# Designs tried in a protein design chat: VH-VL binders against Rho GTPase-activating protein 6 (ARHGAP6). Part 9

Target 1, 202 residues: Rho GTPase-activating protein 6 (ARHGAP6), of Homo sapiens (Human) (o43182r401to602)
Amino acid sequence: LSLNPIYRQVPRLVDSCCQHLEKHGLQTVGIFRVGSSKKRVRQLREEFDRGIDVSLEEEHSVHDVAALLKEFLRDMPDPLLTRELYTAFINTLLLEPEEQLGTLQLLIYLLPPCNCDTLHRLLQFLSIVARHADDNISKDGQEVTGNKMTSLNLATIFGPNLLHKQKSSDKEFSVQSSARAEESTAIIAVVQKMIENYEALF
Below, E stands for the ipSAE of ESMFold2; O stands for the ipSAE of OpenDDE; V2 stands for 0.75 times the mean of E and O plus 0.25 times the DockQ between their complexes.

## First folded at step 1 (VH-VL)

Design t9 (framework fv_necitumumab)
Fold by ESMFold2-Fast, scan of step 1:
Structure t9 (fold): chain C 202 residues (1-202), chain A 126 residues (1-126), chain B 107 residues (1-107)
Amino acid sequence: as target 1 above (202 residues)
Amino acid sequence: QVQLQESGPGLVKPSQTLSLTCTVSGGSISSGDYYWSWIRQPPGKGLEWIGYIYYSGSTDYNPSLKSRVTMSVDTSKNQFSLKVNSVTAADTAVYYCARDIGYEDSSGYYEAFDIWGQGTLVTVSS
Amino acid sequence: EIVMTQSPATLSLSPGERATLSCRASQSVSSYLAWYQQKPGQAPRLLIYDASNRATGIPARFSGSGSGTDFTLTISSLEPEDFAVYYCQQYDNWPLTFGGGTKAEIK
């Protein structure tokens, strides 16, 4: 990610996807978990990459837009939370509970400005999604269907895409299953805590 | 268990419009999890994908048929439909409706037609 | 459009023999390939997705392999019910395209 020092802004793709999903996807059961069309997502990604002024309309599939956001984060050259801070983020889990949020806030402010702004936008969006997980009653007394995506579910999906040690595109890359499980658990826990407490972090 | 069933006239005159409807039972067409497709097979030949529709009404059509094809969805009846304009003998085929799944998991990403209707033969002749 | 070419057009074998069916794409489709089985008078049935994953309920004798442009469907030991037409299908690029089919017939 690069940031203009004069004008701070979130990548257009990230903000556009979050806006679309906030408008059309909050009641979509299984948002981010259900499959998407590889070809349509690739076409949308290419349009954003070419700098085309893409307008995500209501006819764009919620699942395609969700996949576009997830793939963008996954494919970043350096993860959003950065490889440099990987160990520091994971090690917050070793701190006393009362110190964890303060340390996470400090680590977030150590991120490049564009990463910090992008993370703020993303966590705000994910917290809104998580708040709509359960069924509830609207102001006029009607039941509103939840999307069933808790902060844990979202952390499970986004965690590995926001925080990882190295790119996994190498053919010879091998993963020890026990080490992978341990790392995934820690990553998910950190990201879940950030989603649940985003207001305290910014 | 989800089932798909095609319905519509089995005989259409040349230059007229071919109209078919697919009824989905055992599951909701209003699910964001699936796309719904039409696929045809001329007698003795292979399969040709016609197009798909999402429950919102969003469609994509095979470019070879795009100028003559329209799909629509009726979520209240749990149905989606196909219209092919200006038909000729080349449009004689068994028409299938199918559920188009897209799924991403630890084993990969895939799209496939996992549930098919039984097919309905449409003959174009006078 | 991506053209899918299947070979052979007809495969004549006896029950118990190994069947190997080929599918070739005119350009790379990565692993985004499915295989279907169609018996006379019936709709196609999904066998394999993502080049090598068996669909629910599909017997272990069916296996898929390959990536890029060259794909293979293998039936380790033919059962009488396996004599059918087999189609490959790519979902990497639009429009979705099917191969011309391979007919497996009893010798």
Scores: ipSAE 0.007, ipTM 0.492, lowest interface PAE 9.2, mean pLDDT 82

## First folded at step 2 (VH-VL; from t20 with light chain G92D; framework fv_necitumumab)

Design t20a (at its last look DockQ between E and O 0.04; V2 from the best seeds 0.00; counts 0 for: pae O 13.5 > 2, placed apart)
Fold by ESMFold2, look of step 2:
Structure t20a (fold): chain C 202 residues (1-202), chain A 122 residues (1-122), chain B 107 residues (1-107)
Amino acid sequence: as target 1 above (202 residues)
Amino acid sequence: QVQLQESGPGLVKPSQTLSLTCTVSGGSISSGGYYWSWIRQPPGKGLEWIGYIYYSGSTDYNPSLKSRVTMSVDTSKNQFSLKVNSVTAADTAVYYCARDYSEDWLGYFDYWGQGTLVTVSS
Amino acid sequence: EIVMTQSPATLSLSPGERATLSCRASQSVSSYLAWYQQKPGQAPRLLIYDASNRATGIPARFSGSGSGTDFTLTISSLEPEDFAVYYCQQYDSSPYTFGGGTKAEIK
């Protein structure tokens, strides 16, 4: 992580990406789903690795910033939710519904402080994206285009990058068992619940 | 080792709904890092990407077809499906299902089904 | 939408000859380009991904090159089984699009 060594803060890359996307990407149909330029994303990543802040980008770069955020989370040596707590997070789904949220809150408390702060920032951002999924009409009567990215869509994309036992990019390893399929579904369900209830978790 | 097989009716009347299912064997739809696509090829012509679905239910459709297309997935049967509404003769094609390798949300198709011809005629 | 243009439409050659197939994108697709082979009555088969990487099991006589807008598939020495239709496909952005194809046929 690119962290402030003195304070419990969000990595600069994550905060910069979230800020940019909150400003420019909330009306972008298929944000995080639509492809980006691998070359431009690598360049942006190198700039952040050198400590360069991402400048304000015109809206046409929204997909590159979205891809950068996803790649950063995917490439973390330990997932944001940690391998140590993987089974605990998944098993919250076995609890009674009224207990699940409180247990998630306790598990979040057990995360390293920087992971907790980063998760808070990320879930706040994802909640905002999800709230802009549907088309609506502004108070001025103007049509506001929704981004079409529901909490389920976002959890599908971010879930495997935040919570896994194995690197998400291992393509030679395949599992057909119902247990493996249920595990993947469970990861998405946990992250979806976190997005939908972020205010209660923090 | 991964195999895909299309199934569905080979003849559909105009204005009806074309419905196809792809069954995956030798691999699991619920594995991460893959999207599942439908591609079609009118007889003697080129290829057109229809759309993809992820095992979570997330989809993206070719804008040229989006108003008429719906995809779904059934992970318990290791299948994904395509519906095309209000078909015309222009929808006559060989329909392929394919695995879309999309590690970075960009993808090429590394495994293809055998293809099934769907003819739209009265 | 990114338009992919292949040339020539037909390439008439004899076994043992070198084939060069061209693909041009209407805007830069960086290196996000694949090549497919389709034999009569069969589904397409992936040959090349990321412009220059051979897919698993593809013979060394197939090679890809290029970046940006201009791409080339080369078959160093044609074998009888190589006479087929070849498609390029970009995956830099949705919708994913294919070229019109190049048919390699026996002279």
Scores: ipSAE 0.000, ipTM 0.503, lowest interface PAE 11.7, mean pLDDT 82
Fold by OpenDDE, look of step 2:
Structure t20a (fold): chain C 202 residues (1-202), chain A 122 residues (1-122), chain B 107 residues (1-107)
Amino acid sequence: as target 1 above (202 residues)
Amino acid sequence: QVQLQESGPGLVKPSQTLSLTCTVSGGSISSGGYYWSWIRQPPGKGLEWIGYIYYSGSTDYNPSLKSRVTMSVDTSKNQFSLKVNSVTAADTAVYYCARDYSEDWLGYFDYWGQGTLVTVSS
Amino acid sequence: EIVMTQSPATLSLSPGERATLSCRASQSVSSYLAWYQQKPGQAPRLLIYDASNRATGIPARFSGSGSGTDFTLTISSLEPEDFAVYYCQQYDSSPYTFGGGTKAEIK
């Protein structure tokens, strides 16, 4: 069953970042782990927020664009997978392995349309990045350096920003206890699974 | 085996700029998978991470110091450097350069320099 | 920043005894935790990485455990050369932060 999402509802910032990074960032060692210019990232964010038609080109640092994408997802008022569905997503790991993907599909279907489209675009992108994690030989026989960003690494970076639940007393999601640590592990596992199986989920 | 060695003046006057260089041997700083960090330790105190630089020039600094810290890398010399502006007595410390092992882009330090004491005094 | 708290500040033991050092993070750092040993006048030496992996050349008497917020370094039987200061360090997120250290001293 394919949901066949419409990418028209993907935020321009997300789509632009993914496109730029797919074009220029796939061979970048340590993409999403290497530092960026906070000033440049802030400027880009402001431009996007103002509705300026920002074109991310080759001259834009892949690290800045990567940071921009991460920060955007982090700063969403409601996480991309929504607080409402947080427990449901986490609980998918309690299911039998053969039931997990089907349940994830259902949960994704329950997402707001914009969230669903954005998730699809993001997972597609992250899957591409993960496929370039290892060193390879190009068709022309040249060595291509892998970016070393596995699905696990990417899930570790993006997971907590995509799927979290705030405590009533906390403004931001924080994992401070052992129980929360377990939740963090679960979050990463769920997001990793989604990255690895994004084609089956949509 | 990778070796790191700090070099620079051991005495700096207040308000001046502290400048240190780390020379790496037994390995290339241009090899992907490692960050190159500076860490300091005031006398009798704990360790503070200052920041790191990647061979591409990408940096990340500790927010507590970022306004005063600049790092650079010279791949041709297999060196990376640290500058700390407007120093005070609080910047008196043993400064270490270290390799940040980043197989999975994680930041633990597997090789350290011997450290160099920098004293800020008038 | 993530605050790392080590306990106890000082550990007085005799050679041959078991040493247990604790490190606590203010928030989860997953398994991104390292332990270092520092002797007087020397640079820190990596002991453990990823919470439980022993670094190359480190004796088997050193072991690390824990995940999330609570971590432990264990020295099964203290040797005279093991009396030093031990630091934990998280590398889950920037800035990287160290604990305040535990001094293992001879009783």
Scores: ipSAE 0.000, ipTM 0.523, lowest interface PAE 13.5, mean pLDDT 90
ESMFold2 (binder alone), look of step 2: mean pLDDT 92; pTM 0.949

## First folded at step 4 (VH-VL; framework fv_guselkumab)

Design a1 (from t7 with heavy chain Y101W; at its last look DockQ between E and O 0.44; V2 from the best seeds 0.00; counts 0 for: pae O 4.2 > 2)
Fold by ESMFold2, look of step 4:
Structure a1 (fold): chain C 202 residues (1-202), chain A 122 residues (1-122), chain B 111 residues (1-111)
Amino acid sequence: as target 1 above (202 residues)
Amino acid sequence: EVQLVQSGAEVKKPGESLKISCKGSGYSFTNYWIGWVRQMPGKGLEWMGIIYPGDSYTRYSPSFQGQVTISADKSISTAYLQWSSLKASDTAMYYCARTPWDEYSSYWFDYWGQGTLVTVSS
Amino acid sequence: QSVLTQPPSVSGAPGQRVTISCTGSSSNIGAGYDVHWYQQLPGTAPKLLIYGNSNRPSGVPDRFSGSKSGTSASLAITGLQSEDEADYYCQSYDSSLSAYVFGGGTKLTVL
C-alpha cells in the first residue's frame, strides 16, 4: 500500500531531446547557449505536435534540439514545478541548509505524477551535462573537451522556465516577469540545488 | 530609461594593460546579456563576444578567443573588456550593447553604449 | 572578415525607395538563422533598426522594413529622408564559425 507501482510518464519530446543530447551533445561547448535555427526548431515541434513518430538522429543539430527542449518547457500551460507550489519552492532557501534537500524532496512528492516523472528525467539529464562541463583526460590519455555548462549555467537557463508566477500565454511576458522582479536569482538557486543533488531527490 | 555608459577614451602604449567598463542602468542588469563589438578606424562592426552577468557565462568570437577577457561585476551593474598586453592593432572604437535572451540564442543588440575609443601608439 | 556581404554603398533621392542587400551562405542565413539590422549615424553608436528578420523595435518608423529569402536578406527604406544618411549593418549567426557575424556595412547617401 505504501509502495505504489512506478509508472513513468515523460513527454516523448522531452525524452527524445534528452536522449539525443546525451548521445551527441555532452562535448558541445556552450550547449543551450549557442544559436539555433528558429525555422528548423519550429518544424521539429510541429512534427511532435502532430504525433508523427519523430526520430532525432545524428544529422539533427544539437543546438536545434537544445532549443526545442527549452521551448517546450517554456510553452507548458503550467510550469513544470507548478504555480501552486511556487512560493513553497522559493521559501526552501530560507530554511537551514541541512533541511533544504529534505523539504525539496517533499515538494517534489507533491507534484502531479507526470510532472514528477518529467522533472526526474530532466534533472538526470542536466546532472549528466553538468558532470561533463570540465575538460578531462580519458583513461586512454587523450583529452576530452568539456561542454563548459556548469550546474549554475544550466539552472540560469532552465530555472525561469520551470518555476514562475505568471501564466505563460506570452513567452516574453513570462520571462520578463521573473527577471523584472529579480526573483530569477531565487528560482535559479532552487533549480541549481536540484541539479546538484539529483540523486538524493529521487 | 535603459542606459549603457562606457568609460572614457584611452591613449595607451603597446604592451600596456587596459580594462574598459560599461555600466548598465534602468533595467535588471543581471537578466540581460552584454555584448562587446569592435569597430576599427574606417571599418565595420565586429562581434567580439557576450557575457550573462547573472552567472558570468561568457562566449567569444573565434577571432577574439584568448585575446581579450570579458567579465562583469553584477554588484555595481558593470561589464568589462580587458587586455593583458595591448597592440597597435587594438586601436579601435569599442561598444558594449545589451541583448535579450531567447530559447534560440538569437542575439540582437537592443541598446548600445556610446563607445570607448582606445588608441594604442608609441 | 565579411561572412555576410553587403554592397559598400547605395544612394537615393529624397522620397525614393532604396534597398540594402545582405548576402550570406548555407552556414548562416541559408541555414535559417535570423537577420538583424543596425543603423549607425555619423559619429554615433549603432542603433537597432530591425530584429528577427522583419520586426521593428518601438520608435522605428514603418518606412523601414526587413525581409529574408534563401541565403539573403534585404533592408528596405521608403520615403527616403536626409536623416537616413548612415551606415547600415546586417547581423546573423554562422554555424561554421560558431559566432554571430556582422556584414561589412553599407553607406547610404541621400542625394
Scores: ipSAE 0.487, ipTM 0.784, lowest interface PAE 2.6, mean pLDDT 86
Fold by OpenDDE, look of step 4:
Structure a1 (fold): chain C 202 residues (1-202), chain A 122 residues (1-122), chain B 111 residues (1-111)
Amino acid sequence: as target 1 above (202 residues)
Amino acid sequence: EVQLVQSGAEVKKPGESLKISCKGSGYSFTNYWIGWVRQMPGKGLEWMGIIYPGDSYTRYSPSFQGQVTISADKSISTAYLQWSSLKASDTAMYYCARTPWDEYSSYWFDYWGQGTLVTVSS
Amino acid sequence: QSVLTQPPSVSGAPGQRVTISCTGSSSNIGAGYDVHWYQQLPGTAPKLLIYGNSNRPSGVPDRFSGSKSGTSASLAITGLQSEDEADYYCQSYDSSLSAYVFGGGTKLTVL
């Protein structure tokens, strides 16, 4: 696997998923918002966990691969942005706009190397997805349908899995208190900012 | 407390247009999907469509695609279901429901509006 | 006909155990999509009863339980009470239809 020297410590699963989705998923309307087969995703996960050389090909559903990526990030023992830095990341929103990016950069550099590399790869990927959100005209004059997944939408989906304090062990969908709602909003905002500014952050 | 409050009952004639509303409160309206479900008299539940108010991304059931329009105004935490031309067969109870989803993209309806009865008769 | 098949009716005496089945196919339950259950009391809106095959939301008694196996799911009600008389619906996702789908509903009568 020609690991891009830039992503030396990116898990194979993450890289494979991103590559597959970059190749096959960029024009998929509602990518990451469409249901997937838990059975198929589980099978893929098991194969990766066993160290099997899994090649994600065109025959693999983009929705399954999307789910696999989300699941992996969710299931990390420590969230990608780490519990330790959770408050710091959230508090970046309290800073003046001119100071926010610089502070985010600092925090990113405080991440474990593997987390940093993984984050970089992920944000790069999400940025690419976001760039394909809107309908556009190709250089050849062809209409290209956007996937409708903006940075905000992607942040909404990925944010809570990347940045959280407690492992939601209890699948109990409790009525989100206003406080939790605010927290969610903050998480989404931070991750959105990172997606939009990933090139400046690394 | 999470609440979905729907607009009142409607009595219409065939060919008329209609827009009913669903207002959410007690949660971040833009972070949850809103689904619409039809229940014809004495019949079961039918999924019509779903909207993400944050960006108004909308999906329809194939059975309802082109038959209705789902929209949302996030500024007032309100989702809408509308018909351009009602039919007698549109007579039903219509429910809006908040739709959370898990990391596996599994969706369910955790909070429901009280329903809006739409009666279409000549 | 509903994509998910439920018995039209079930009945039980107070204190008994009743089970409501939800039969799907390879494109929905069999594909690994979660099943959710709703209770609809007469003249009221549906209420979430079970989500994610077996999870109970807050306020739902533990006498309600859900399970899933193969292409089917089941809702079990133990210690049946008079207030349990209602319509029950299963719900899942169907990949062939690209749609959320409900069962046809089951009317539970408490004798």
Scores: ipSAE 0.023, ipTM 0.662, lowest interface PAE 4.2, mean pLDDT 90
ESMFold2 (binder alone), look of step 4: mean pLDDT 92; pTM 0.941

Design a2 (from t7 with heavy chain S105D; at its last look DockQ between E and O 0.61; V2 from the best seeds 0.00; counts 0 for: pae E 3.2 > 2)
Fold by ESMFold2, look of step 4:
Structure a2 (fold): chain C 202 residues (1-202), chain A 122 residues (1-122), chain B 111 residues (1-111)
Amino acid sequence: as target 1 above (202 residues)
Amino acid sequence: EVQLVQSGAEVKKPGESLKISCKGSGYSFTNYWIGWVRQMPGKGLEWMGIIYPGDSYTRYSPSFQGQVTISADKSISTAYLQWSSLKASDTAMYYCARTPYDEYDSYWFDYWGQGTLVTVSS
Amino acid sequence: QSVLTQPPSVSGAPGQRVTISCTGSSSNIGAGYDVHWYQQLPGTAPKLLIYGNSNRPSGVPDRFSGSKSGTSASLAITGLQSEDEADYYCQSYDSSLSAYVFGGGTKLTVL
């Protein structure tokens, strides 16, 4: 396969949120699952949508930034992993384990370049969050509380926002039906595998 | 159609363990949070913590961290609140309540269980 | 004591309007977090009355209304009826505690 030259195409909102959370949120217990100010999040979103010079600073709540990232991914007109590839992504779970990663790599190659770059940035970030889930001891001997967000927890949150067949006009949907629950299980498993195997995919 | 049915009243002595239950029906159990709320006799409501049964993620109020365990068994649509060693000060009404998932994690409890009265006395 | 402050009691005659305040701080209501309200009739479980500051669930009469301004929220009840006699609680999120918090409760007495 020929490699075309491309520039990195990650939306500024996604990269800004990931950078902010990498700096300030890795030790935040329950990041992505703690309350945020809906009003402030929508104001920040509107500033990014206007294309003005938005800078996420230390005073911005990590929980508001986390919600902003989730909202952006949910609101994409086509999910990041695309409706076109939905069945292909889900069906990787039916393959032998040794074939699954290689097939995921091929599906990622088929994504639009901006989707691929954005997924790369997002999975890099989510893998870092997952690595900080457990408590540990810092290099200077202090106890460091982990964020308690495992790869399964992160996939549960992000899976439905990244890979689904439905289109919602209000963009505030959640998985609430039993049929949707089975669909979500497969989506969560695929996204969990991507988070856990980030380096092998890129 | 949505219902949360809690286990019956309990009378216990200090130092005993206890596990009370909250069974959800009429909705997709794994797609809604279950929270626990304490109401001491003659007092107001206190948020204890919350669980997402879909992945067992839990959060506790700082006031209750280490005092209780919140868990769920999604195969039987049931959430639990448990103590390893009860104190007389644990005497209270305990409610379970459901809240939707959303991206802002703005919890409002749209359906409540009937409550479980726990009495702890010597 | 409660992070969100409510008056311990309010009263009104049938047909009158009452308001119940919920006063927070810059770490909760003042930080832009939503306020929810619950009604607890005597001897019963709480019931959702208002969510997201001002939204009524199905079955809640429009004589119940909620609002939020600055660090405070308010529940208004117009056309007061005997069956409104209950305890009322506000709820929000507090970022300094990393916790969801209830107000101390307000006992409404219908005279």
Scores: ipSAE 0.431, ipTM 0.770, lowest interface PAE 3.2, mean pLDDT 86
Fold by OpenDDE, look of step 4:
Structure a2 (fold): chain C 202 residues (1-202), chain A 122 residues (1-122), chain B 111 residues (1-111)
Amino acid sequence: as target 1 above (202 residues)
Amino acid sequence: EVQLVQSGAEVKKPGESLKISCKGSGYSFTNYWIGWVRQMPGKGLEWMGIIYPGDSYTRYSPSFQGQVTISADKSISTAYLQWSSLKASDTAMYYCARTPYDEYDSYWFDYWGQGTLVTVSS
Amino acid sequence: QSVLTQPPSVSGAPGQRVTISCTGSSSNIGAGYDVHWYQQLPGTAPKLLIYGNSNRPSGVPDRFSGSKSGTSASLAITGLQSEDEADYYCQSYDSSLSAYVFGGGTKLTVL
């Protein structure tokens, strides 16, 4: 896999998933929202964990690959944005709008190098997905179906897995209290902002 | 306690529009999916669609795509199912149900509304 | 016809063991999607009985159990009681339809 020099410390799994989905998944309606095969995803995960040279090809389901990416990020021992910086990321929302991006940049650079590179790759990918959310007309005049996954949708899906205080059990982040709901909203807002401004953040 | 309370029974004529509601309480409404399930008289359960109130993302069963509209107002913790033009064949019990998310994108319905009976007759 | 196939009816005497089958295909149960079960008492809304193939939510007696193998799932009820008389539905996801799917339902009669 020819790695972009910018993403030299990106986990192979993350890079492979992003590449596959960029190639095959951008027009998939409801990508990351559609169910996947537990068996197939588990198999892929095991192969990556064993260090097998897994090549994600066209025959691999975009939904399985999407699930694999989500699962990997969720299962990180420390969330991608780290527990240490959690409060700082959330507090960026309390800043004046003009100060928010600069502060986010600073925080991103405080991340471990691997986390920073991974975040950059992920945000780049999610930005691409978001750009394909709406129906559009190609340069050739052909109708292109949007995937219906906006930056908000993507932030909603990925946000809680990227930024959280407590390691969620093997289940996705669920909020049952009002306080937690507010926290979730903040997390989503921060991640959405990062998706929308990823080029300015790095 | 988690509760889903649906709007009351409806009696309509063919061609009329209808919007029924499902109000959630006792949990964070924006963090759980809400599904709609149809049950025709004496028949089984049919999944119609699902909505995530947090971002209003909606999926439909192919059988119901274009036939109904699912929406949500998270400010009042309410989901909606609506028809622009009812048919006699729309006569059924309609349930809303909360849908938690588990690993590998598995969904089930853990709490159900009491159901809304919709009767469409000329 | 339902994507998941259930027997239309099963019956048993009090205290007996009954099983309700749910037969799918390679695009749903066989693809590795979980199976869930619901109980619907006469005139009531469905209630979650089993989730994730074999998990019981709070309040569901241990005499209810679920299993899955290959392209099929099964709900077992031991120590059958009169109050168990109801309709039972299995539910899963079908990748070919991109839809959540229910079985046709099974009416359980307690003799």
Scores: ipSAE 0.391, ipTM 0.795, lowest interface PAE 1.9, mean pLDDT 91
ESMFold2 (binder alone), look of step 4: mean pLDDT 92; pTM 0.941

